# VH-VL binders against Peptidoglycan synthesis regulatory protein ReoY 2 (reoY2): the designs that were tried, part 2

Target 1, 183 residues: Peptidoglycan synthesis regulatory protein ReoY 2 (reoY2), of Halalkalibacterium halodurans (q9k656)
Amino acid sequence: MGKWVSVAEKRQFLKWFLTQQLKRKDAKRILEYLLQHYHLLEQVMFTEEIRGRERTLVISTLQSDEPGFAFYLYRRKIEDPIRALGELQANPADPIYLILHFHGKAQNHQYLQMLDSESREYIKRFKQFQAYKEETDSLIEAVLIENEKKMLLQQIDEALDLKDERRFKDLVKKLQELDRRSS

## First folded at step 6 (VH-VL)

Design s9 (from p8 with heavy chain G55Q; framework fv_pimurutamab)
Fold by ESMFold2-Fast, scan of step 6:
Structure s9 (fold): chain C 183 residues (1-183), chain A 121 residues (1-121), chain B 107 residues (1-107)
Amino acid sequence: as target 1 above (183 residues)
Amino acid sequence: EVQLVESGGGLVQPGGSLRLSCAASGFTVSSNYVHWVRQAPGKGLEWLGVIYSDQSTDYGNEFTSRFTISRDNAKNSLYLQMNSLRAEDTAVYYCATDKYSGSYYGEFDYWGQGTMVTVSS
Amino acid sequence: EIVLTQSPATLSLSPGERATLSCRASQSVSSYIHWYQQKPGQAPRLLIKDASNRATGIPARFSGSGSGTDFTLTISSLEPEDFAVYYCQQRSNWPLTFGGGTKVEIK
């Protein structure tokens, strides 16, 4: 189940979130509806996990790479915010799980405080994964540069052996350009 | 019947503090959202803040640092602590409640009769 | 914050006449406008909720209409007890805000 969050905290955060540009404008109306109906807002819990049997709303800002809107209920995926709103109105006492995707989420203290420990651990792990991926991408680039440098050095040695002055000058220029890129 | 009765108003010096009470009968305060609304003499209504059923509170931006809402469930009562009072805080202060379940937020079904706070030397 | 502008500030009419009161919002509030009646020395009383729904116990002569930014409260035939100040309130956005009021007075 999700973490209990005070109504004041939910209202304050969602009001801020609604100042962001969402991928789906009609999804914004669902959040506005929750803020206007306190009995539904009381049922809202923040999470990073889609719940199979409980209602789960997924809403994303324009800067996020995630889909703009999805609503999950009884293993159904509903992509129409209007239909999702109808389900919220029909079952007002049931929990509403909310997943929000936005730039800077992992650094947003207010959002992190509203998540249960499992969801916070997921975000921490995701941050570590992103750091590892960026480091790995950097290492791959370094390896490619080093391999190209080794090939150029071999070709320079061959040009020296063949006494090919023109080829030697061309390869040295290429090696200097590669060294500049790696500095 | 549902009743809200405010008390604690009076004359206070600028910079002073005052605590208002709102006593509820006919319903349980802890199961409802209870708001404070004020009205300066000859002026309109102004929303101050709310205490939610979970005890958390929210205030209008201009009131956050000077006003505190609390409740005592055993006494079925609400309080508004007002600090650093100014002449412009002179007003009748009302407590008002909306319906807990199956109602829209900010729908003031019940009001107290108000208590007058005058901030003057 | 959303500003609500009520007009006219004062409406002078005789008993039996129709009263029409306006409330305009600075931005769209959908249908989330409530109307209150306040008599001198008394607390406000909820009349109409969400633009058009009469509150419990409110006489049929009171009706509300409108959506978006323009809202109207109508009293079809004024009774002596209807001479009071009327306020609109929006619940669309935080913080909750009220209009400046319209005073309905005896001509």
Scores: ipSAE 0.355, ipTM 0.699, lowest interface PAE 3.6, mean pLDDT 86

Design t1 (from q1 with light chain R91Y; framework fv_pimurutamab)
Fold by ESMFold2-Fast, scan of step 6:
Structure t1 (fold): chain C 183 residues (1-183), chain A 121 residues (1-121), chain B 107 residues (1-107)
Amino acid sequence: as target 1 above (183 residues)
Amino acid sequence: EVQLVESGGGLVQPGGSLRLSCAASGFTVSSNYVHWVRQAPGKGLEWLGVIYSDDSTDYGNEFTSRFTISRDNAKNSLYLQMNSLRAEDTAVYYCATDKYSGSYYGEFDYWGQGTMVTVSS
Amino acid sequence: EIVLTQSPATLSLSPGERATLSCRASQSVSSYIHWYQQKPGQAPRLLIKDASNRATGIPARFSGSGSGTDFTLTISSLEPEDFAVYYCQQYSNWPLTFGGGTKVEIK
């Protein structure tokens, strides 16, 4: 919840966000409505979690893997942006939680500054997790290459013992390919 | 009864600075969005900027580096600080506000009388 | 920024005649147009909001219409007090912009 975030900051960010291509084009109408009714924009809080009691809007750009639009109200999910807009119009004084999904969100400093501390920490941990996963995947690949090399070396020794020249040449070729892949 | 009264206008030399005031009555300025709009002699209206209820501000692109909007909630007043003034800044300066929280942005129900700023050597 | 073009620049009419004022936007502003009246030496007064809704206290002879890029302010029968300059304003896009105005003057 970002009560310290100024109306001007919310407006500037949403203006930029609307330059992106949304998965649901009709969801653009909701953001435009908020920008045209600044007293509603005062109620907007940027977050990364769906609120069980409060109104939560989820809007995603084309490049995001997340669903294009959802509006949560007391754990009910409304998927029609026009119906969601009607609810916002009926209850203008209630808080509006906004979750935006877009490419590069975890690296967007302006967006991160508008989140509450819990949401910012979640994104920080998510970044760390992604970095760790990439590093772990690299380590797994390195182990698999090393194990395959050891197996090939054992098979090469066996081919030498059996005086199998053709098999020896095939195995050496495979070992050279692995050496190339591992740098 | 909502009223806005501007003051502080006058003659200023190019490159100079001037601060305008807008005194509000009949509503609390800190609870409303208040805008500044100017009008050069014989010309049309031009929006300068706004101060929101949280004291954050937005300006037209031409004004962001030279003009600053602020408020003093204790005096129920807002100010327009104008720096590096040019001859083309000669205009009547108005403050204007939306009537109520349900209004659309820029629906100016209430205007001050305006204060004249003349930039001339 | 959105440019609003008002036409005609000056409209010369007699009391009792119908006045039709146009406002055209450089790109769509949906219905997000307000109209103001300004008399010499006075601040502007809100007449029509959201293209077609009369502001409080505005006489029925004033009406607004239009959507998208083309908007019209109509005064069905001019009264002496209606001779003034009229401005359209959009609030669809930042920054807020006004038209150049149409002066309605006595012939």
Scores: ipSAE 0.030, ipTM 0.582, lowest interface PAE 6.8, mean pLDDT 84

Design t10 (from t1 with heavy chain V50I; framework fv_pimurutamab)
Fold by ESMFold2-Fast, scan of step 6:
Structure t10 (fold): chain C 183 residues (1-183), chain A 121 residues (1-121), chain B 107 residues (1-107)
Amino acid sequence: as target 1 above (183 residues)
Amino acid sequence: EVQLVESGGGLVQPGGSLRLSCAASGFTVSSNYVHWVRQAPGKGLEWLGIIYSDDSTDYGNEFTSRFTISRDNAKNSLYLQMNSLRAEDTAVYYCATDKYSGSYYGEFDYWGQGTMVTVSS
Amino acid sequence: EIVLTQSPATLSLSPGERATLSCRASQSVSSYIHWYQQKPGQAPRLLIKDASNRATGIPARFSGSGSGTDFTLTISSLEPEDFAVYYCQQYSNWPLTFGGGTKVEIK
């Protein structure tokens, strides 16, 4: 962390990003403009959070659930990419924060390397939360399956004690089906 | 007056290496973007690469493995290191810069006079 | 890479005549085209930037137009010092590329 992202690195990533389908086709013009004007590209910083004091561009691919385009300037939201481009042209020396939403973002090593420290920490915590949730859900499911097996085994024992052959066969079948589905 | 002066050209054998220099006067190279452009005898212009204000670089596809652009701010100079030279690299090499830091790239307002590199046995 | 095709390769004219030079891109470059003039034994000189804006010190007889894939450099009335090779260049995509040049020569 604490690494400075070079203009060449930003250019290479944005060139790749433009191979993806964007929700807003006219947002592509802004990214193309940044790629062709390195004085603006020098001002670009990748982030995951809207910055109140700096300009923040949000651009999303077609597969993302996020809105296709937004440009935040102070406390205002601009939804027209052409208007946003005009603002970037008017103030070329000011920082430009860029939020990109695309499929697989949390697992994209190149993108993660370009994020600011706050954004890296956020994604790291989000991944830890997802892993915890998945593990917790798996543990709960395993406990429920084990309890169901214990209940079936108890019922099988009761059927044996009562010499209920039909119930015994039905319960054994259910236990076998549960074993097949749990693996 | 802004002036760029290339030097270091000459005769080299195929497979050899050569380092070109571009000396700047009338402005500071550390705050500017500088390109290298070459021109084979009787042919047109060919863009080779750029060094950005942060010293990161980009090159034309055929040049990425053999050519390196660098800067020495103390000497107010740019360099082009050329390795594994071929007969096809015979050309006049120019350095060119934007007149102001922050200008759009590819706007070559100032050029040097060029330095001739001949690759032959 | 984007290929720039300049036509004609050679334009033979007399002083006082109008010169019209074409530059066509293999794909859209918007307005990201610059024009340069090169005289024998000299480095190129920036003439027109961003398709239509004359560079500092360039005489009014030079003008540029076009967008997308079709660009034109016009010299309204040729002066003796205008006989040179002219190159277009795009900066829309990497790598930066130049056209093959148009030589404007005296008839």
Scores: ipSAE 0.267, ipTM 0.655, lowest interface PAE 3.9, mean pLDDT 84

Design t11 (from q1 with heavy chain V50Y; framework fv_pimurutamab)
Fold by ESMFold2-Fast, scan of step 6:
Parts: sequence; C-alpha cells; structure tokens
Structure t11 (fold): chain C 183 residues (1-183), chain A 121 residues (1-121), chain B 107 residues (1-107)
Amino acid sequence: as target 1 above (183 residues)
Amino acid sequence: EVQLVESGGGLVQPGGSLRLSCAASGFTVSSNYVHWVRQAPGKGLEWLGYIYSDDSTDYGNEFTSRFTISRDNAKNSLYLQMNSLRAEDTAVYYCATDKYSGSYYGEFDYWGQGTMVTVSS
Amino acid sequence: EIVLTQSPATLSLSPGERATLSCRASQSVSSYIHWYQQKPGQAPRLLIKDASNRATGIPARFSGSGSGTDFTLTISSLEPEDFAVYYCQQRSNWPLTFGGGTKVEIK
C-alpha cells in the first residue's frame, strides 16, 4: 500500500535527524523509542500530510519555522510528547505517519526517497510556490521603495518652496540612502 | 544456497587495525541485511552491526567510533574495518544474514565459518 | 539495551532425559526471542524463531514457549548430538542482544 521503506533506511535517517537540535527536547524520546523498537519502526511511514484517520507525528528541528511537536490521533491533537509516546505504545500494530521539518528538506535526497510519489510532488509544488512568492514579495518591495521615493520627492519640493535648507539637505540624504538600498 | 565465507583474521597488536572480508554466494549482498557478530573465546555472542541494500549501516553503541562496515557489490562481498583494537576485541568474527530482507529482521539463518582475531602484545 | 539472562548456566543430564532451558529478559520482548544451538568449533545454528516457531530442518523434539519476559526452550528427549551450548536472542529492541548461554552436558 504505501511506499515500502526498510527499517534500516528509516533507522539511518532518524539517527541523522537526531543529530539536529529539536525544538522540543522531549520529542527526542519518541524517536529514540522508535529506533530501539524496530517492530514499531516497521509501522512508520514518512509523509508530508496529516492523515485524518491514522496516527500522525509532526516533529521539527530548531532551524525550521514549523511548530516543534504535534501528535494527531483521529479527532485529537496531542501536544505532549510523553503522552503521545503512551498512545503509540498502546497500539503497536497500527500505522504511524511521520512528518519531519528541518532545514533543507526539499533538497534532501535521502528524505525524498522515503516519501511516496504524491508527497514528493507536494514538496516540488511547494518549492515552486515559494519561488513564486519570493518573486512576488520582491516586486512588492520594489513598489514600496518607489512609493517612498515619491513621498521624499514631494517633501523635497515642499522644503524648496519654504526655503528650508536644513530640511532640504536631510531629505536629499534620505533619498540618496534609499537609492543605495535599492541598489 | 546461501554461503558466507569470512577471511582476514590474525594476530594484531593493541592499537592496531585490521580489515575482515566476507564473501557471499547464492544471494546478492545488495539485496539483504548482512550482519557482523563476534564471540570471545569461551564467551557468548555479541552483535556488532549491519549493512543493508541502500548502503545504510548501523552499529552497536560500543562499536560506532572504531568499526566501519562497507561492501563491494561487484565482488559480492562485505568488509569490517576495525581500528584502535583492544585486548577485549579478541574474538571469532562471523558474518550472518537473515533469510528474508524486510519485516523478518534479526533471524540469523545463515552464518559463515568465522575468522579469528587475536589482539595481543 | 535489553539484557537476557539464561539459566541454568550448566545443565547436566543423560540421553533420553527432558531438558528445560530458561531465558529471561530485563524488559518485555513480546514474543521476539530466537534460540540457537552451538557445538564446539562451529557457527551457531538457528533452532526456534519468535518464541515458538521451529526453523527448517529442526527435529520435533525441540520446542519453544513464552512471552513477555519469560521464555523456555524444551528438548523432550535428549539425543547424543543435542549436547551443546544454547543461546537466546531478542529482536524486539536495537541493539540486538544475546543471552549468556546454557551448556547442556552429559551427567
């Protein structure tokens, strides 16, 4: 059904992941438990989406912008890693979906190889969306800089009309500074 | 039929290094977990580590800094590089494999004959 | 790591007698215990996998039982070739660990 990934591949990746600093220190205990109980690790599937009917663990490193920990179990969200560990121990034969957030995830070949095709495509689309957003944000910044220049030019004209040499010099300095920032 | 043959054992001084080989036949090394297990004279068995088809490796905590497992798929062989050897590393070293590579882990159906490593001054 | 304790360390019996060997785990291993036989100068041989499943070619006189922390290997009637050292091994937790062994010797 899902993409089959060997216990060895999962274990090697998770051991590397644990060398990173986690946002939630106690979430490390869950991953260490899975590493030491390979019959549970066999039930782990790597994914990029929260599964509504299955158990989903979300764990993030310090360098990620995502929340540090969440465990989704049907209708519930559990935020205590120790309680989440108890729930996993109670149902060892049920699937465990794991979402990991860390710096460079979209470019991490080992991680991407463990995901199914749909999750891999999701990451590709997300990367494309982020590139588009970055381009859009850059255009917005350019418009804001242009508007600031317009305002400064109007204030410079006003200072000239009022024969205010000190204000004129200050505004010209600000305009030059803005020109330097816009490259 | 699966066959494993270890070689490379011998006498080494403390602090020295040694590389063991395990030649496989009857199966492809790149398709299975292959483990190293050792046994000190008159003592019990101790698991060292494994290598899997994707070249992923894992080791018992006592071995991770001094021992390295690798493979050569063209030669259908695996290796154990041992560094900074100590007297307590004196043992017969076996390579061993599970019958199935997957959910049936840790069942050592096939073993080599073993190769003796003696660490002594 | 999980510690496996085998008892007795040595079991002295005569051919035809029943042998009962114990393996106790420091914490629950469910049913994930394997048993091996080792004769002098030879590699170990898999006898029983996952507590009670006899490996291919293993005679019916060998049987395993147990769950959780307490496991037993039974040889219903000892043959001369059964005098050997027996090891239990757990696959529940990484790292994989073995018991200290039980030597079955002639009385």
Scores: ipSAE 0.007, ipTM 0.541, lowest interface PAE 9.2, mean pLDDT 83

Design t12 (from q1 with heavy chain V50E; framework fv_pimurutamab)
Fold by ESMFold2-Fast, scan of step 6:
Structure t12 (fold): chain C 183 residues (1-183), chain A 121 residues (1-121), chain B 107 residues (1-107)
Amino acid sequence: as target 1 above (183 residues)
Amino acid sequence: EVQLVESGGGLVQPGGSLRLSCAASGFTVSSNYVHWVRQAPGKGLEWLGEIYSDDSTDYGNEFTSRFTISRDNAKNSLYLQMNSLRAEDTAVYYCATDKYSGSYYGEFDYWGQGTMVTVSS
Amino acid sequence: EIVLTQSPATLSLSPGERATLSCRASQSVSSYIHWYQQKPGQAPRLLIKDASNRATGIPARFSGSGSGTDFTLTISSLEPEDFAVYYCQQRSNWPLTFGGGTKVEIK
């Protein structure tokens, strides 16, 4: 029931990830250690959620807004990559959950295929949320433009009634600019 | 410089409750993990539990149901709520802090002076 | 939980002598043992971090060694201020645990 990922798939992805610039350069040593010790890499599971009493390693690239490094151990947080490496060496048989933050993660097919089913569902929901937000923002902008046009048309009619030639010309220019922006 | 000061200890009857305070100065409790450790008269040290920066807590198995650790970041203070007290809870209670910015976890570099809790009838 | 057994319970020595204190874990703790000194009426003081790293301000006569299940705290030449109780503590597994202590007393 859990996601099966081969060591070869994990290794290939981590080699690519190491070509990115990390927020914490000493976190690179942990990933290099995992690549050199296949028995530890076998214990690595990719996830998007910190796992309760399991070991969870979080590593972020410079382009991410997330913290550069964190190691969660028995619901505690450790911020030193060297301490995390020591823990991996001391308990090699225990699972290690790995959360990677990087630009374009939601569109990275190789990364998404390595995630557990729960994390893949989370990413799917996040993508749907982003799509809804973009659609909603676009609709709001369209409504605001339409309301501005209606207001300008009412003001133009008023200027005509009052025979205010100067105001009429200014309002017509504003309406023309708004029409150019909305197309 | 960095100082932790416990208070609130005293005499309490079996079955009673007591709340201990730990006031921090020269140090921000919200930026570090803080622990409670106790020591019965003439006995060794016993870890009670800790509070993490997100207010999550962990306790030793014997303490989970009777003891609660909390924090007030505005007062830069830590608390230990003790319920259903027993004679064997008689001890000096210390608050202590570790620093997760280094390679050491559970390193108690700063300790308070301790506050004595006596549970007797 | 991991049980830490310290031996001997009491170590009687004279100033200038070498003190060797043992801490044994019920299962492997790698190098994740800290050592503390406690004098009567005082809070404990951190001496050694992760088996062998002296804490800030700790004199060179204090040293730690060991890995796995067997750890040693050594005081190369006892000074009068070193007569105290010493505790080991593990940080390998939850919950954190301490040893029962070794009292170093004057002969």
Scores: ipSAE 0.008, ipTM 0.457, lowest interface PAE 12.8, mean pLDDT 82

Design t13 (from q1 with heavy chain V50L, light chain L96F; framework fv_pimurutamab)
Fold by ESMFold2-Fast, scan of step 6:
Structure t13 (fold): chain C 183 residues (1-183), chain A 121 residues (1-121), chain B 107 residues (1-107)
Amino acid sequence: as target 1 above (183 residues)
Amino acid sequence: EVQLVESGGGLVQPGGSLRLSCAASGFTVSSNYVHWVRQAPGKGLEWLGLIYSDDSTDYGNEFTSRFTISRDNAKNSLYLQMNSLRAEDTAVYYCATDKYSGSYYGEFDYWGQGTMVTVSS
Amino acid sequence: EIVLTQSPATLSLSPGERATLSCRASQSVSSYIHWYQQKPGQAPRLLIKDASNRATGIPARFSGSGSGTDFTLTISSLEPEDFAVYYCQQRSNWPFTFGGGTKVEIK
């Protein structure tokens, strides 16, 4: 409930998004694949939160200051769009979470209506903060990085609870890489 | 200095099994993704599979049922168990490692010397 | 799987000459091609990563270029130690695949 978005609405928005110039040109192939396979598109959910246990695609336009592409899976970050497409093709039945970065995202009514309620609340808070501090374009990146850290910290806590030392070390490496990117 | 040393190769009959070892020094195997690559005499290189830091594994499509990769962190060593061997499996087998930073790179910075496996009757 | 085709299969040259080696992918690999050198009886050695980035300790005479499906490895002036087999490899799609190799031999 409250998260339902028609395939037609997703298709219309993604067709518009593909008219923008992407930072990673080969990421266009993934979006085109989703548009050509409507059953997969029905499983796409728009979000602002990286979901480590689910498939999460992050795609950015040239106008955005965000990284151009990332594909997140449990324990993995895939930075190659063509490799990510192969992973999507191997598991077509699983949900796909999609994060799109583009100029004016926080003010794009159509995009905001497609977001889940949690992501919509984050954008609302971001808009309010932006109004007070005169910072516009990079705060969506800050929210995304913060969400990625929260996911990793939750997974690190779980690994500690389960006394899984190998998983703990892998997740700490991911957190260190994220800290490097955010500095 | 990072070094990998393979061992365990030799002559084996078709249908037989063989276990290869790869001993690592200068780095901790449990913190790296480690791969196996083979090369038939006079032929090119072929990627077999890898082991992740959490001990999960992935293989090339034709190797999934016959080959198993494992590690022993206490011995800082990697293993390749090979079953149901065929004449086509005759090759030099290399272990190789790339740097892990949250993504698959597939760049093989460090290689062992290789160990020769001959499958012949 | 992505097939990598290397050409020529054999390149016969003299020391001091320029070598140009080609690697063509059956589909786009973006810039995700690595190049390796292999001498007889030795393991491969990483030369170039992601089409154009020279690996640590690799001499400046080695350079790589290309994107999409067509890639080139250039050795600006062959030294005696450069006569070897060269392989390209893609990391764009699983599984990782290698080209058939180009043998650079002394004329």
Scores: ipSAE 0.000, ipTM 0.439, lowest interface PAE 16.8, mean pLDDT 80

Design t14 (from t1 with heavy chain S103D; framework fv_pimurutamab)
Fold by ESMFold2-Fast, scan of step 6:
Formats: structure tokens, sequence, C-alpha cells
Structure t14 (fold): chain C 183 residues (1-183), chain A 121 residues (1-121), chain B 107 residues (1-107)
């Protein structure tokens, strides 16, 4: 994929992130726990998309319009940071996907270089949109289509896991419509 | 030993274009984040942009429309394409390596000697 | 963008004296500040990483301190080769930015 991210890199960024004011104050406990445990930081992957069946933590600062906290695991959304921390402690070897929302993240060099390839491309396009937002609505459409496509792919994976053929077919149709619109 | 050598600088008329080169030795440019930094005569350092290992690029806001960073992995070289040059672009241009090692990042451990670009009539 | 303000602009000292250089950020950069030395006609040289960690090959007389918005570079006893311009740089937020520099010159 992209460049390998070291535990030291993740640790330095999370230490900085903890200097920000979070929407959910108790979410700090989770980040502090990750900082104290080398083995858990090894499992952390920075991303911009929710992984429906993977462990995905979403943490946001006060300046963000995104949800303050959410933990996604096996078709459920957990909104209690303490419950999420318990789950991380119970399954320390499983991957942890981390989505952080904060002011200026599209311009944060340190954050961008820790993202997976798909997330880096999304942020890059968003930065291009921000720079040229007065020129054309086509950039807005492209960014929105990219986000919608990622969400549909996640839902398609869920439908496949649940063997829900009706939902799978409906989601594939929506994805096809997005592909037609983006072409 | 890591070394960077810039070339391609010279005198250019306002509105003109110029392409700078940065030749690398002692490391593979495709493995590193490489930056361009400029310095006007008697002035301070100004970050211009970067090319990441996946070939994506970022620029300072004032440079996004006029400057393009690229690489040629076979030649182990980086390039800075400069268009629509202004008198204010007169500067020494440096390439610098940002080694993403996990311990220290965003630091420029290795710099070239710089190449002078003069924009005047 | 984050603005870095260095002071003083010029510091006139004699060899053997202590030099103290300041760098102030317009908003918190945590400890994500690097320091560079530049001699006339030469490329900059990395001195200090992450506010306080000396780069490879840098003499012990150079030290850095600070966090948040206020940072200091100290040269405990100036050698003749230390008369140069010093720059701070932040990597907390895009775009990367440098301070305006402090010139350390012979009195």
Amino acid sequence: as target 1 above (183 residues)
Amino acid sequence: EVQLVESGGGLVQPGGSLRLSCAASGFTVSSNYVHWVRQAPGKGLEWLGVIYSDDSTDYGNEFTSRFTISRDNAKNSLYLQMNSLRAEDTAVYYCATDKYSGDYYGEFDYWGQGTMVTVSS
Amino acid sequence: EIVLTQSPATLSLSPGERATLSCRASQSVSSYIHWYQQKPGQAPRLLIKDASNRATGIPARFSGSGSGTDFTLTISSLEPEDFAVYYCQQYSNWPLTFGGGTKVEIK
C-alpha cells in the first residue's frame, strides 16, 4: 500500500492530538490507553472510512462538525467510550482503525502521511476542492461521489456477510448509479 | 552517504518557465518524501512543496497553480517545473529529504547546495 | 498557516558568550519544532529535532527547549563557526513553515 507507519510516528501524533479539546472528554481515556501500550499501537491503522465489521474508533475535537465519539464493531455502533475501551482490552491483537476529526486535518502533514492509500487520495481530492471551490461544482460532486461510493462498498460487504441477497442487489444498483454519475 | 544536487537554475524573463532538477545519490527517491524549499536573496526559508513516496504532491497555497513537483525513479531524480515566473520568485531553490523513519519526521536531514533562479527583464 | 516569529532578528556577541534564540508560534505546535543553522552561501543544517533532541553530529553546546508556543535554542559558549543565521520550523500543520531567522554575528 503506502509507506509503513511506525509506532513512534503514531505515538507522537496521538500525543499532539491529546492537546486538543475533544467533544467527548472520556474518549481521552482510550487514546491514553493506546499511548501506554506498544502492542495496541502496532494494531492501529489511520483511516478516513468506517469499517463496518472491523474495530473502528471515531474521535472528534470541538472544532469538528463530526460525531464526538463512535466505536463500530460487528454491525453495532457503540457510543460509550468506556465500553469501547473494555472491548480493546479484551481483544488486543485485532486491528484498530482510527478516524480522527480535527480542525485543519487536510493541511496536517503528519496526519496525512499516516493514512492508508485510499484515505490519502480522498483527503488530497478534498484539499484540491478547498483550493478551487469557487471554480466548479464538479469537484464537489467528485468528492461526494467518492464518499458515497466508500459507504456503499462498506454496506455491500455487510450485506455479503449477512447473506442478504436483496440488500446486496439494491446496494450494487446504487453503486452502479454512482459509477454512471461519476463517469 | 546521502547527497542531493540541484541544477537548472538561471536567468528567466517574467512570465517565463524553468525546470529544476535534483539528483539523488546514496538513497532511492521513491522511498522518501522529498521537499522543495526556496530562499530569496537576504531573506528567510520558504517551504514550497513535497512529493510523497506514492507520487502524490502538496504545495504551499501560493504555489499550487504555477509549480509542479515530479520524479523519475529510473534516474533517481526529482524535478520542479516552474511556470508564469515573477520577480518575486527570484531565489535559491533547495531540495531536501524528509526521512519518514518514525522517530523524527518533517525534518530536513539532507539538503542540496541550491540552484539560483533569477527572474528579471 | 502557522506563523513562527523569531527574536531577536540580530544577536551581536563575542566568542565564548552564551546565545539564546527565541521562536514563538501563532498557535500551539506541541513539540513539533526543528532548528536549522545556515552559513553564508551554504544550505541549512539540521541542529535540533522535536524541540530538544540534538541531530546527529551536532556539538553538545547546542540545546533546545520549550513546548506549545514558546521555544528556545541555546548555544552555551559560541565558537567562531557558530556565527550564522538560525531558523525554527514547525511540522505540526500544513503548510510547513519557517521562522524569519535570527542572525548571530560577531560584535
Scores: ipSAE 0.008, ipTM 0.455, lowest interface PAE 13.9, mean pLDDT 81

Design t15 (from q1 with heavy chain G102D; framework fv_pimurutamab)
Fold by ESMFold2-Fast, scan of step 6:
Structure t15 (fold): chain C 183 residues (1-183), chain A 121 residues (1-121), chain B 107 residues (1-107)
Amino acid sequence: as target 1 above (183 residues)
Amino acid sequence: EVQLVESGGGLVQPGGSLRLSCAASGFTVSSNYVHWVRQAPGKGLEWLGVIYSDDSTDYGNEFTSRFTISRDNAKNSLYLQMNSLRAEDTAVYYCATDKYSDSYYGEFDYWGQGTMVTVSS
Amino acid sequence: EIVLTQSPATLSLSPGERATLSCRASQSVSSYIHWYQQKPGQAPRLLIKDASNRATGIPARFSGSGSGTDFTLTISSLEPEDFAVYYCQQRSNWPLTFGGGTKVEIK
């Protein structure tokens, strides 16, 4: 609600998307059919979430880890692009939700601007989660290294207290190796 | 078997107009994206424009105001209308298309033989 | 628009020698570079699509590699019919663009 995307903007983006290599070559026919039919393209909405009771097309490029093609309608999954094309031809007035997967999508401002507000918030949250996860993983690693250093230092203190020269030398080498890896 | 045959080239005066034709066989032009590419004598290839399966067109920035691509599905043919021609438009003009079944947009699997346009006084 | 720079402009070699042709893009084109061969008086012929995939009927001596901005076409052992001009082309961004070409000529 609220952001209007012109047919011209959708057409321009889909023309660009067709320059990418698709996982399912037959999905090209569906995109071309949408481009040929102004009325269908008016019904296209870009989204990131499968809409169970509305037509949702999922099309992916070769560089994406996502499945190449899927068509969802009334909780049914259709994997044949030609069958999906038949449904689009039969029901031209119904909304069409389009999910496109391609490399760099989360950083593609043109694509993000065409998404509905709910999908934009989903991607924003996903980016925030990725940033948080990366920061958390780094902190966890740092804590584990510090814990191992603390343990080695305690053992070194014990070796000094017991005047165990061999153990002392062994532990110091282990501490040096850990310091090398943490740098 | 896909074949493209260009025609309509020739000598034209600066400021003149010329219409090139590209006849297709072995496929239907309405199902394919078909491109025009030109090559000046002794120079490289230059992409001119494309007509998409929905009959919309895109052109390189230099060509937008002077060149128009169209098709006639009944004749299975494409056209390139060239207006306000200049000496620098002297080139061989090719039409080119992809293999719809196993190629993506922008792969030129099939080319015509080319037609020579000479713009000279 | 994306500019493709091919080097060298001319490569003079003898039959049986290896040819290495370069194509550099002004910005990343991922793997979306095609290579074409053009002989005098003829239309171009598609050799390699999307950086490394040989087109139908193209001999195994032709190979392509590269990603991002740097691409290479290699002819492992030149045959007499391989002396021609070679063009790279990108399909990553509109407008479609070609490189300036590399002429492979007999020494």
Scores: ipSAE 0.007, ipTM 0.481, lowest interface PAE 12.6, mean pLDDT 82

